# Ledger of designs, part 106: miniprotein binders against a7ua95r516to809

Target 1, 294 residues: a7ua95r516to809
Amino acid sequence: ASLSLLSISDLVPDLQFIFFWMSNAIEILYFIQQKSPAYMQTIELMDDKAGSKESLLSATISANEEAMTILEEVIMYTFQQCVYYITKTLYVVLPGLLDCNPFGTEPSSEQCRRAAGVCVCAVCVMPEAVRRVVSVFQTTSDLLQQYQVHSEIQSQMFAYLFFFTNVSLFNQLIDKGPARGWFQRSRVLQIQASVKILLDWAKGAGHNHLAQKFFAKFCSTVTILASPPQQLSQMSWKALCAEHPSLKPVQLHRILTQYQLMAELGPLPIWQPSSEDEAYIYRTVDLLESFENH
Short names: E, the ipSAE of ESMFold2; O, the ipSAE of OpenDDE; V2, 0.75 times the mean of E and O plus 0.25 times the DockQ between their complexes.

## First folded at step 6 (miniprotein)

Design qKa (at its last look DockQ between E and O 0.05; V2 from the best seeds 0.00; counts 0 for: pae O 7.1 > 1.5, pTM O .618 < .8, unsure alone 65.674 < 70, SAP 71.066 > 70, placed apart)
Fold by OpenDDE base, look of step 6:
Structure qKa (fold): chain B 294 residues (1-294), chain A 85 residues (1-85)
Amino acid sequence: as target 1 above (294 residues)
Amino acid sequence: SDPYLIEFAELLLEAVEKLIERLEKLGASEEEIAEELLKRAIELMTEALDIARELGLSEELRKRILELLIEALRLMAEALRLARE
């Protein structure tokens, strides 16, 4: 099937199988780690019958180490597979978030229509493009909870998914934004509203800290672009750097340059980079975020 | 019933059965010890399956199932070690 047709719902059966193995492997590993020291102590306290104790201890250590290694490999593999499938679905739906008009009347989700007619749940009142993104995260959350995956692994999963989402949205906005008109104030306000809905969902799901941390670059970019020209033109380069520390100098310079062009502002000396930053604003290699940095 | 624990225990049983079949082909004296360990592993996994098939599993029963499966895995690992020597 073309990537464009892949929905999170289509992957649920495969994801269920992967989450099953991941959860069980984590639980087994956890119990081995907790019981192994006590078991070794029990062997150490046994009467030393003719060197059998040392051999039994050695055998037990070796067996536990082998089992733990295998379980760690299974956990790592299953985690990577989950991330791979979920990020593919995100890749398909994320561009729609940038084109979304959240102020329009869009129809409620099909799933809630079947159960109660007109559902007014938080998901059903979301714009379709936002709902599709939230559906990926919600399905992931539901699966993680259903399989009782350890909370640390859940946090790592969401950290990565939010990281991926931020990188994807940021890179698309910086690269394609000028050409697609996403830097126009009306469009920026739509993007800002859509992202707020996503952040509100993340807050409701208990992931507020992770969302604030990993969406910082995208949120900073949107905040700058949403700022009125009268307000933003009064802010110095140094003040903007201090207010938006998640942005590299090259990124901030690019955003301000595109903002200036869009707003038909003349050259603003107040936005001139410091002498310290002047060398960095030309590092185009640092303009886009990398997916490899996580 | 926790269908996931059932499926996991069933997969482990299948793995042990395949391991026994593999050991039977190797013909070594350390095989007898390995076979006994694997038989014990089967017993523990069978017990785990029986518990897992019960309706209304408490957290304590789930924990007990996992403990049995861990002990089975330990015995399997030891059997594998002995079979490689």
Scores: ipSAE 0.016, ipTM 0.380, lowest interface PAE 7.1, mean pLDDT 82
Fold by ESMFold2, look of step 6:
Structure qKa (fold): chain B 294 residues (1-294), chain A 85 residues (1-85)
Amino acid sequence: as target 1 above (294 residues)
Amino acid sequence: SDPYLIEFAELLLEAVEKLIERLEKLGASEEEIAEELLKRAIELMTEALDIARELGLSEELRKRILELLIEALRLMAEALRLARE
């Protein structure tokens, strides 16, 4: 029963089905939460001539507890299924962000080509790699709105999607960056511009706070790598740790090493780890992020 | 009649009927089994609704309605798992 899950558009029918189940479960759960307390009070006021009032009240409490448990499990299951399908799509498209050139826009449609002389929508002028990621986020947002999913659950879903995006981009950059030339200044500036497009989408979609929170590690990395040597060389290890608290010591140390190679600098005494951090820079198990930190 | 139990049963019934409609359009590999569970859930909800509309509803009948609605919920949850299997 497996499908080839290569694009978000191929998943829309499955996601519609899952979101519909989720939305119905939420509505029924809300009904129980809002109406059951008054109903139980009505039972307590009933005339107890048959002597079964306490049995009914007990059965009602038990039924409410079981119903809410079932509905909460449905909501959790459907949430996990949505995240599973959406992140499979993200996993495929995210690496392209690190290789694309946002400064050389690619025409993606005849309409976008004809609009080259005017202001066009951000989706039409985006590099194809960035457009694919934005499309996943936008399609997810549209489906959540279409099925009237509660705003708190929408926020939780985007919190996880941004977390996943940050982990995937950070790990790819750290793991493959040296071999791919992603630490070269021109590439870092291209990556920075591509991330800016994603952050702009998140702000326009009402998720700015979530994006700021969950992209912090990747953004800190790119900020360091994009910094001018004159400015960065004035910051000590201690100052860099304080400025970038989202980065673990081994991660910061690796990034500074790559910066030194890119700028053709020798080791700088000011970037030597503090005695407190010395043990941490060799924790290679902490270098890459886990997708299970949520 | 019991307005709370009527509303509960009507919410479930409306949800299940729409779920069957969407399941048919989706064409999932476990569709037939999931549809049978949802059809059974409709039977339980319809029985619950018919009882809940009676005048002079006894406490035993109210407990029966609750049992029917919870079993229908169990069938709905099971149908979801099968539709995604």
Scores: ipSAE 0.672, ipTM 0.910, lowest interface PAE 1.0, mean pLDDT 83
Fold by ESMFold2-Fast, scan of step 6:
Structure qKa (fold): chain B 294 residues (1-294), chain A 85 residues (1-85)
Amino acid sequence: as target 1 above (294 residues)
Amino acid sequence: SDPYLIEFAELLLEAVEKLIERLEKLGASEEEIAEELLKRAIELMTEALDIARELGLSEELRKRILELLIEALRLMAEALRLARE
């Protein structure tokens, strides 16, 4: 185990360097892409000097392709390095989001002063655990903007960070939730409120589409668990599958089983899997999500 | 003991070397200045790789290697900025 108190702020100097590397590698790639066509056209317009023109053009194309391939690999490795350090920090702070309470805490005078001009303290209160997660995303956004990293790369970065966050939270909830009491209704409502703060941050940062796409599984899970017993009991297995297509049959079955236990709905199964899904509800290898994006 | 840092440095060195060859063929007006600055970047990158290979990778040494690679990349970026203008 490394330093458990490692914060995103401790990584900023190292991340600044890696973002700088990535930004400059992208600029080099862009320079080659912009200049190479003009040079190749110049070769094509030259007089044929003893049949050397075709060999020069071929050599130029080969050198250009090799240079671009290497730069793309450099961009990939710097991207992966950034993702590695950021997700390692996220993994440490994310479990706290499942334990925090965004309701019923007395807001600090400092928090109310920072919201000066509005001062609706019930709206301005953010749990420390949620603030730590938001600070990781905000610091990442700030660094990408500071080093003027192309918007497409920024989108790819947040796509992966949201993917990682979704998998981490989903796996923590499914695997450890029963022992930690996270499936209790009061706790689920707290988790739902905390997740909404993250989604609202993503929307404000211009990443709403990515958040909707990559948080789908965890959002579906929390939505089901937060449903009132009367409402959820009226939904069929097929209706739940249609409403929550991101969940695999084994995942949905585990969630509904935990819900039934926590809501004290009796011992007889309420949600009967379709005949098509009966074989798949026992496929335990599909219960937890993989961190591999591909 | 970060193999990604060493592999990345090697790939970046290869990219810079191929870019120098590319600039020589393109005939940019700022080409001589760009080549000199890129050669300096390659020297710093090579020094960083040599340090990593000889001494083994501690946290203090890793920071020194990152500093050398950053300086090399900054010089390379400056050379490219001048060539693009």
Scores: ipSAE 0.000, ipTM 0.270, lowest interface PAE 11.2, mean pLDDT 73
ESMFold2 (binder alone), look of step 6: mean pLDDT 66; pTM 0.516

Design qKc
Fold by ESMFold2-Fast, scan of step 6:
Structure qKc (fold): chain B 294 residues (1-294), chain A 88 residues (1-88)
Amino acid sequence: as target 1 above (294 residues)
Amino acid sequence: SDPYLIEFAELLLEAVEKLIERLEKLGASEEEIAEELLKRAIELMTEALDIARELAKKGLSEELRKRILELLIEALRLMAEALRLARE
């Protein structure tokens, strides 16, 4: 069986081992970096009665350099293994975000209290599909905290996970969206609500800045698609480019084209690409995002 | 310097030297020697991680954390020696 078919909870025992290995390698690297200069100075200051000082110093420099190289390789390898298994799990659960309904169904999932014949509230519930994605992020956070992995490595981990999530969701929406009906207004609003749950989780976990940075492209896409026709029709191409700088001209053009198909706006006379952008918007090779830019 | 760490390093060095001599006597290549040293390093690191997991239930003291780091430093020295032999 492929590891991409396993749930995040099935991977926890293996991930615990890798995270602890990574954490310990980082601690040893830090120890060597902090103590090596003082130790080297101690060697340089010793009495050299047999010419052994130069040999010891050279051997220590060589051993220290090799140790740091090995530790850096171990840290990189374990980091890549964690990212590999976590992103494989994410990839399996991410498509569910584009099909789920966080608003619930009426009347079955709607929870309303009535007073004097008036419905006073409706509840937005975290869908199972969103919960599965949040579980992957939460489990990752828990493992990083459990093994006291340095905050910079934690930030790098979530930067990559958010980058991966953004690329995966953006590519799926742009490539498969028309056939799946994901550009219909009701579906876009559901997607927007689901994404907001993920972003709220990230904010609560202390990763708001990373989420804003690495989720920008997908968020811009959903924001445009969820905009009311009256509001969007009042914005120029230049204004949309300025408000959504994460989107390439070809990507913005595709999104606006999908919006026109959904809304009764007719041709896009108000969203004219500049002559400088016009040639570029027809380049299909630049439409989808790459996972290789790490 | 900690006398315990010096004694520890000397024992590790002796173990590494004996392993190298044994493998050389058996006609092992430098790559085969490096592979055995890496295998031993992985075993030591695995032991350190198992100890850490067991003790996590009662919380890791600073003394136990130090011991785990010492085991990892031992494994690192074995890996450094393996890399040195492979490069030569």
Scores: ipSAE 0.005, ipTM 0.213, lowest interface PAE 10.3, mean pLDDT 71

Design qLa
Fold by ESMFold2-Fast, scan of step 6:
Structure qLa (fold): chain B 294 residues (1-294), chain A 85 residues (1-85)
Amino acid sequence: as target 1 above (294 residues)
Amino acid sequence: SDPYLIEFAELLLEAVEKLIERLEEGDEEKVEEAEELLKRAIELMTEALDIARELGLSEELRKRILELLIEALRLMAEALRLARE
């Protein structure tokens, strides 16, 4: 019960501790990488006996290599711990994104503009479920900025988080979607709008390239499901595979089968797989995505 | 004095002092053990810093300073792992 109410703010003290350690380890590692060569050159230029100076240089090289190894292990460990805690929080909040209605009116809609009876409130009204997900990403970004973590590490962090989010949302939609009604057109449009809010956040945060790369599978799925029947029925299996290379044949077949059912297009399959792809369509082990990246 | 060894020791000392402050704010079962490792790391870094500030360091003393700083870094790493288990 308490886990259902877990928010990213509850983990901030633990995350601050881990980010503090990661930032310090990175700073010390950078110091060694920048200062060590100059120091070793200084030793080489010292007035010294043959052997004594070589022994000191050898000891310095060995010590610096050992320090860098320890710091790299600390950085890797703290990075993995941050990913673990953040993705654990995401796991709790992500399913709500598939059930929320971003077109719904909140009391705060009075802060939104209206024109010709249409409310333009995308930037000021956000479903709580979407806000919880955005809050996880924003808090992560804030902590990375607070502790001045290098941009490459920041990019690696968001690559992991976007990968996890994509896999989690895709698996939830494919596995539970039929029973939960998530393949119904109205619900698909709500999901598409919610995902756009996440992608817009990522673009604003400077992570557009990462978001486009790591959300490809879920975005392809939602794009297909949101397509009008007239448009989709004019596309061949080969054309759909080419437009959606992130989807495996079994995944694309499942999506199209659900689409055909929901659009009431009859019992005959409109989209027929190639003979090559047909062999892999019934491999259930390839339907859901793994959380492990190679 | 040796500017590189002094700067290295000062960076490690600053990091460990702030880490002890963070640990003392927490209610974690392994905090006491982690604090003892960090206090030992402070002792080693302080010893290294004192030696590094001396004039006319021998090569043997410079090697000793590096050994102390590396040992301190290892203790800091172990303290982090212990505190996070």
Scores: ipSAE 0.654, ipTM 0.900, lowest interface PAE 1.0, mean pLDDT 82

Design qLc (at its last look DockQ between E and O 0.07; V2 from the best seeds 0.00; counts 0 for: pae O 4.6 > 1.5, pTM O .639 < .8, placed apart)
Fold by ESMFold2, look of step 6:
Structure qLc (fold): chain B 294 residues (1-294), chain A 84 residues (1-84)
Amino acid sequence: as target 1 above (294 residues)
Amino acid sequence: SDPYLIEFAELLLEAVEKLIERLEEGDEEKVEEAEELLKRAIELMTEALDIAREGDEEKLRKRILELLIEALRLMAEALRLARE
């Protein structure tokens, strides 16, 4: 291991500090939202000697608005800081998912991986590369719960982390896949199994909807690449677009081109883009995803 | 005494005192500046509590609001200094 910023364990003190500020700001904001309306009603019931009641009400409204603005900015800033530290760690550990073999690790036996349900074996026996990613997600979840961060903010945090994970894995697969041999079917099946472990973690943590939504592009890519040639060659371009709406035409075209090359199905294109999509299959600006889209 | 303003001041004071404890675990110059801002925020909130507990005139309530908002500004500034 290392003591660098690249380990989630090394970042825990910074994350605890940031979550502590965030949770305090949330509690104060919640207090104002819950108590200020009743307080303003009590001001309206006061004796209005010398018109000071209207002045107090105006000052109270103005103060509440400023206080809520300050607190919302603190919450936003701390959220951004958390994301910064966590995604630095994810950036380092995610590439290992594309190279690991979840089927060959001991004690991660075939029967243990086939077990239906959560057991001690499901987390402790996974490949180290998968364990490192799960550790980042689990540590984040534990800290959010420890500091009682509101469930809506927890959902926003994991929505962004899953989005980041999807973009990172998809971009690396598309960009480095040819040189690294990641389009080989046996490798794709290994990748699929590793991602299944992450999806199972997300489901057990109560984030299944977010994972389904934000991993869609990478999962669609792996599903296509894992398909047997006999099955995939029978699907039209239109059917593939309908089954995989998360993929842009240029992305689907690139994936199918790589699939045809690795399956040695000859040089003649099997899948014919629709006339509508043909204008878009070479738009290289649309090939890779941006990390700033959330 | 005004129960809303007292509760607001006590909640903010408790938060700032906890933040100072976390900052005192660090030994950097920027941490010292952030700590000084939080100590000033404690002074403002202590003054606000004294006013709220001794009187309830509307002029005093407006003064309490001013003190609480200034304390919040100092707290937010301290966070940015500690995280630069």
Scores: ipSAE 0.599, ipTM 0.880, lowest interface PAE 1.4, mean pLDDT 83
Fold by ESMFold2-Fast, scan of step 6:
Structure qLc (fold): chain B 294 residues (1-294), chain A 84 residues (1-84)
Amino acid sequence: as target 1 above (294 residues)
Amino acid sequence: SDPYLIEFAELLLEAVEKLIERLEEGDEEKVEEAEELLKRAIELMTEALDIAREGDEEKLRKRILELLIEALRLMAEALRLARE
């Protein structure tokens, strides 16, 4: 099938297996890290002058270093496998988030209205597309809790998942947005509402700081696009760069260009890039984000 | 006895026993090979634990470390075979 209905549920047995291996390796690693210093001190306090103390100390240091290397490799391998399968699922479901309407798509249940040209919804329903993304995050959280994975590893996992989601959504919006009409104000407001559902989930899950950090680029993009013309037109290029430091000059320029095309602006001046930034605004190779976080 | 080596061996043995139980659900050739490596790891850890509980000589403690490291290597290889 060319159409992918990939579900996180289909991967749960594989993910459980991998999380179980990771959890066991982490427990063994933490045991070594916690207990080996005291053990080494015990060896050092031995009054055996036959040379066996030095030999045992050396052997113990070597064994601990090798054990840590093996366990770290297992942990990294299992972590990367989990990330791979989870992000593969996310990649399939994320584009739907940009096309959904959280203000209600059912005529009988929709309580959306327009006020002063803005779409306002008295009741927002979680669209199926958003629910699928949230389900991936929730299933990941549940598995990490089930296998008692240390909170630090959980934070690293969600840091990467949020990073991946941010890059995927940003690239889709910038690359596909013009053809899809995603830069139209009504669509931007829908995207903003959908993103808020994801951010609210992250806050409830204890990952608010990670979400704020790793969604910065996409949130900045949506914030700019959702800005009223009166507010945005009062900001200089320099002010926009300062307020949205996550955006590269070429990215900010593309966003503002799309904003001008979609919004009816009066005789307001076009945003002027600084002389320092102008050289970079046409470097299209820097337009889309890399999935590598270097 | 050596409390650190005993606790290390017991923890590793418990972890490997739990891992082998999960693999016994599978009927693939690679899963069976992974299971055999884990069973070998159990043998090495059982030997290590016996030595650790009853032996006090320095040479025996070095042998225990060798057995524990080999068990860890077998565990890592079992994971890679099970995931191929």
Scores: ipSAE 0.646, ipTM 0.887, lowest interface PAE 1.0, mean pLDDT 81
Fold by OpenDDE base, look of step 6:
Structure qLc (fold): chain B 294 residues (1-294), chain A 84 residues (1-84)
Amino acid sequence: as target 1 above (294 residues)
Amino acid sequence: SDPYLIEFAELLLEAVEKLIERLEEGDEEKVEEAEELLKRAIELMTEALDIAREGDEEKLRKRILELLIEALRLMAEALRLARE
């Protein structure tokens, strides 16, 4: 099937199966880990009838270690599969977030229209492009809760999904932004508003800390680009580095250079990199974020 | 009844059945021992399924999990024997 046709709704049956396995494997692993020490102690307290105790203990240790190893492999595999399917869906819907005009009147979601007429829920009032992204995260959250997946695994899942989303949006904005006009102030303000809706959702879902941490680069980029020329032109390179520590020198330099071109600003000596950073601003390999660093 | 525990036990049962089918290649004595362990695992998982279907959730969930853990232990031992 063309990736362009893949919706999160189409993946729900497969994701349900994977989450089911993941949740049960975690529960069983946790139970083994809790019960095994007590069981071992029980064997150790048995009367040593002719060396049978040591053999039984050794066999029990070995069997439990193997069972735990298998369960850990299942958990890891199912986690990776969930991430793989969910990130594919995100990859399809994320570009729409950069092109979204959140200030326009877009029609409410078809799903909420079926139940009660004009739904005024927070999701139904979202722009369609934002709603599609939020729907992926909400569906993931709902499935994790439905299958009672351990809270640590839920946190790891959202950490990775937010990381992926940040890398994807940041790289698209840096690479394609100038050509698509996303660096224009009006478009930047639209992007900023769209991202705010997503962050507000993440806050409402209990993931505020993770969202703030993992969206830092994209948010910093959007904040710089949304800044008025009169304000940004008064900020030194050092001040911008200090205010936006998530950005590498090469990234900040690229953003400022594109901002300067877009705003038709002459050369700004105040934005000149420090002598320490001057070697790093030419490291084009560090310009885009990698998906492998997580 | 926790529908998820039922489905999990059913899937584990199918997995064990497939493992038995794969044990055809090896030392006959070790394979026979592994098959016996897998048969015992099937019995325990069947008991877990029966308990899960009877619908008394909280006390039953613990017992179901204990049975499934013991089944997994037996499966792991069977797999070990088959790999040796």
Scores: ipSAE 0.019, ipTM 0.423, lowest interface PAE 4.6, mean pLDDT 82
ESMFold2 (binder alone), look of step 6: mean pLDDT 72; pTM 0.664

Design qMa
Fold by ESMFold2-Fast, scan of step 6:
Structure qMa (fold): chain B 294 residues (1-294), chain A 85 residues (1-85)
Amino acid sequence: as target 1 above (294 residues)
Amino acid sequence: SDPYLIEFAELLLEAVEKLIERLERELGVSPEEELELALRAIELMTEALDIAREAGLSEELRKRILELLIEALRLMAEALRLARE
């Protein structure tokens, strides 16, 4: 592993080179797609003096197909390299988001119990850990804009970065949360506030729809964990499943078990799965999410 | 002349000239093979442009230009692969 990959600023020269080549390949591909049909029509309308028109048309079609194949490979490889560098940087900085406090003063348990949303009776500041994550997204956005990368490819890149972030945060919280104390209510409220900063950045950057789609699982998890005990105890298993369709039964069961343990509540039948869901929970070992896009 | 083939060649030439500027800045790191491929691509594109600008361009010469452009594109792709390796 290279420590140079820990800072997005250190990667800017390499990312500039990769984005430059992705942009050039896209421009050449666009040229072929836009100009080639008219050119082929011009060939078809030519006088066939030597009987070579069919040969030229065939050669033009073959050349276009080969050029597009080469350019598509270049675009794919440069896209994958950008994603590789950026996600390597994200992987290092994301766990810090689960440990940081965006409230200047740690809220009392009463403040946490009364809070319906984030930043109630507290001064919110962007923690350095959140700033590092935002910096990765902002630098990516700036580079895509600087090299005039097509908006569709920009959307594909942020879709994947949000997907990666969601999976990483969810897996970290579920797998390491109990040992790290992340399921304590005061910590969950801090996590919720930090996540809101990321979502607000995404909205400001024009990626609200992508953020809503790809952060659904982690947002559902944090929403459940941040719920007041009196509110959550009124909801049936069926109601919770309906409100949080992004969560698999095994994932929802784990989250509720941690909430119950953390809140020092006795066993609550209301959070027990149905007979069908109970069978499903014990049939699959898919608690953690895959980083492979499905 | 053939405007389509001229524009295609000019677009490739611009891209590879910028690649050469990058590779030259990194000479201390050993971009020799990449530079050779990029320079060869320039030669092919220059030849293609010269042919494409001729008056009375035949179908055989247009096929030759396509061959040169595709080979230049292959060399450019290989240079990029080696440069980022």
Scores: ipSAE 0.569, ipTM 0.857, lowest interface PAE 1.2, mean pLDDT 79

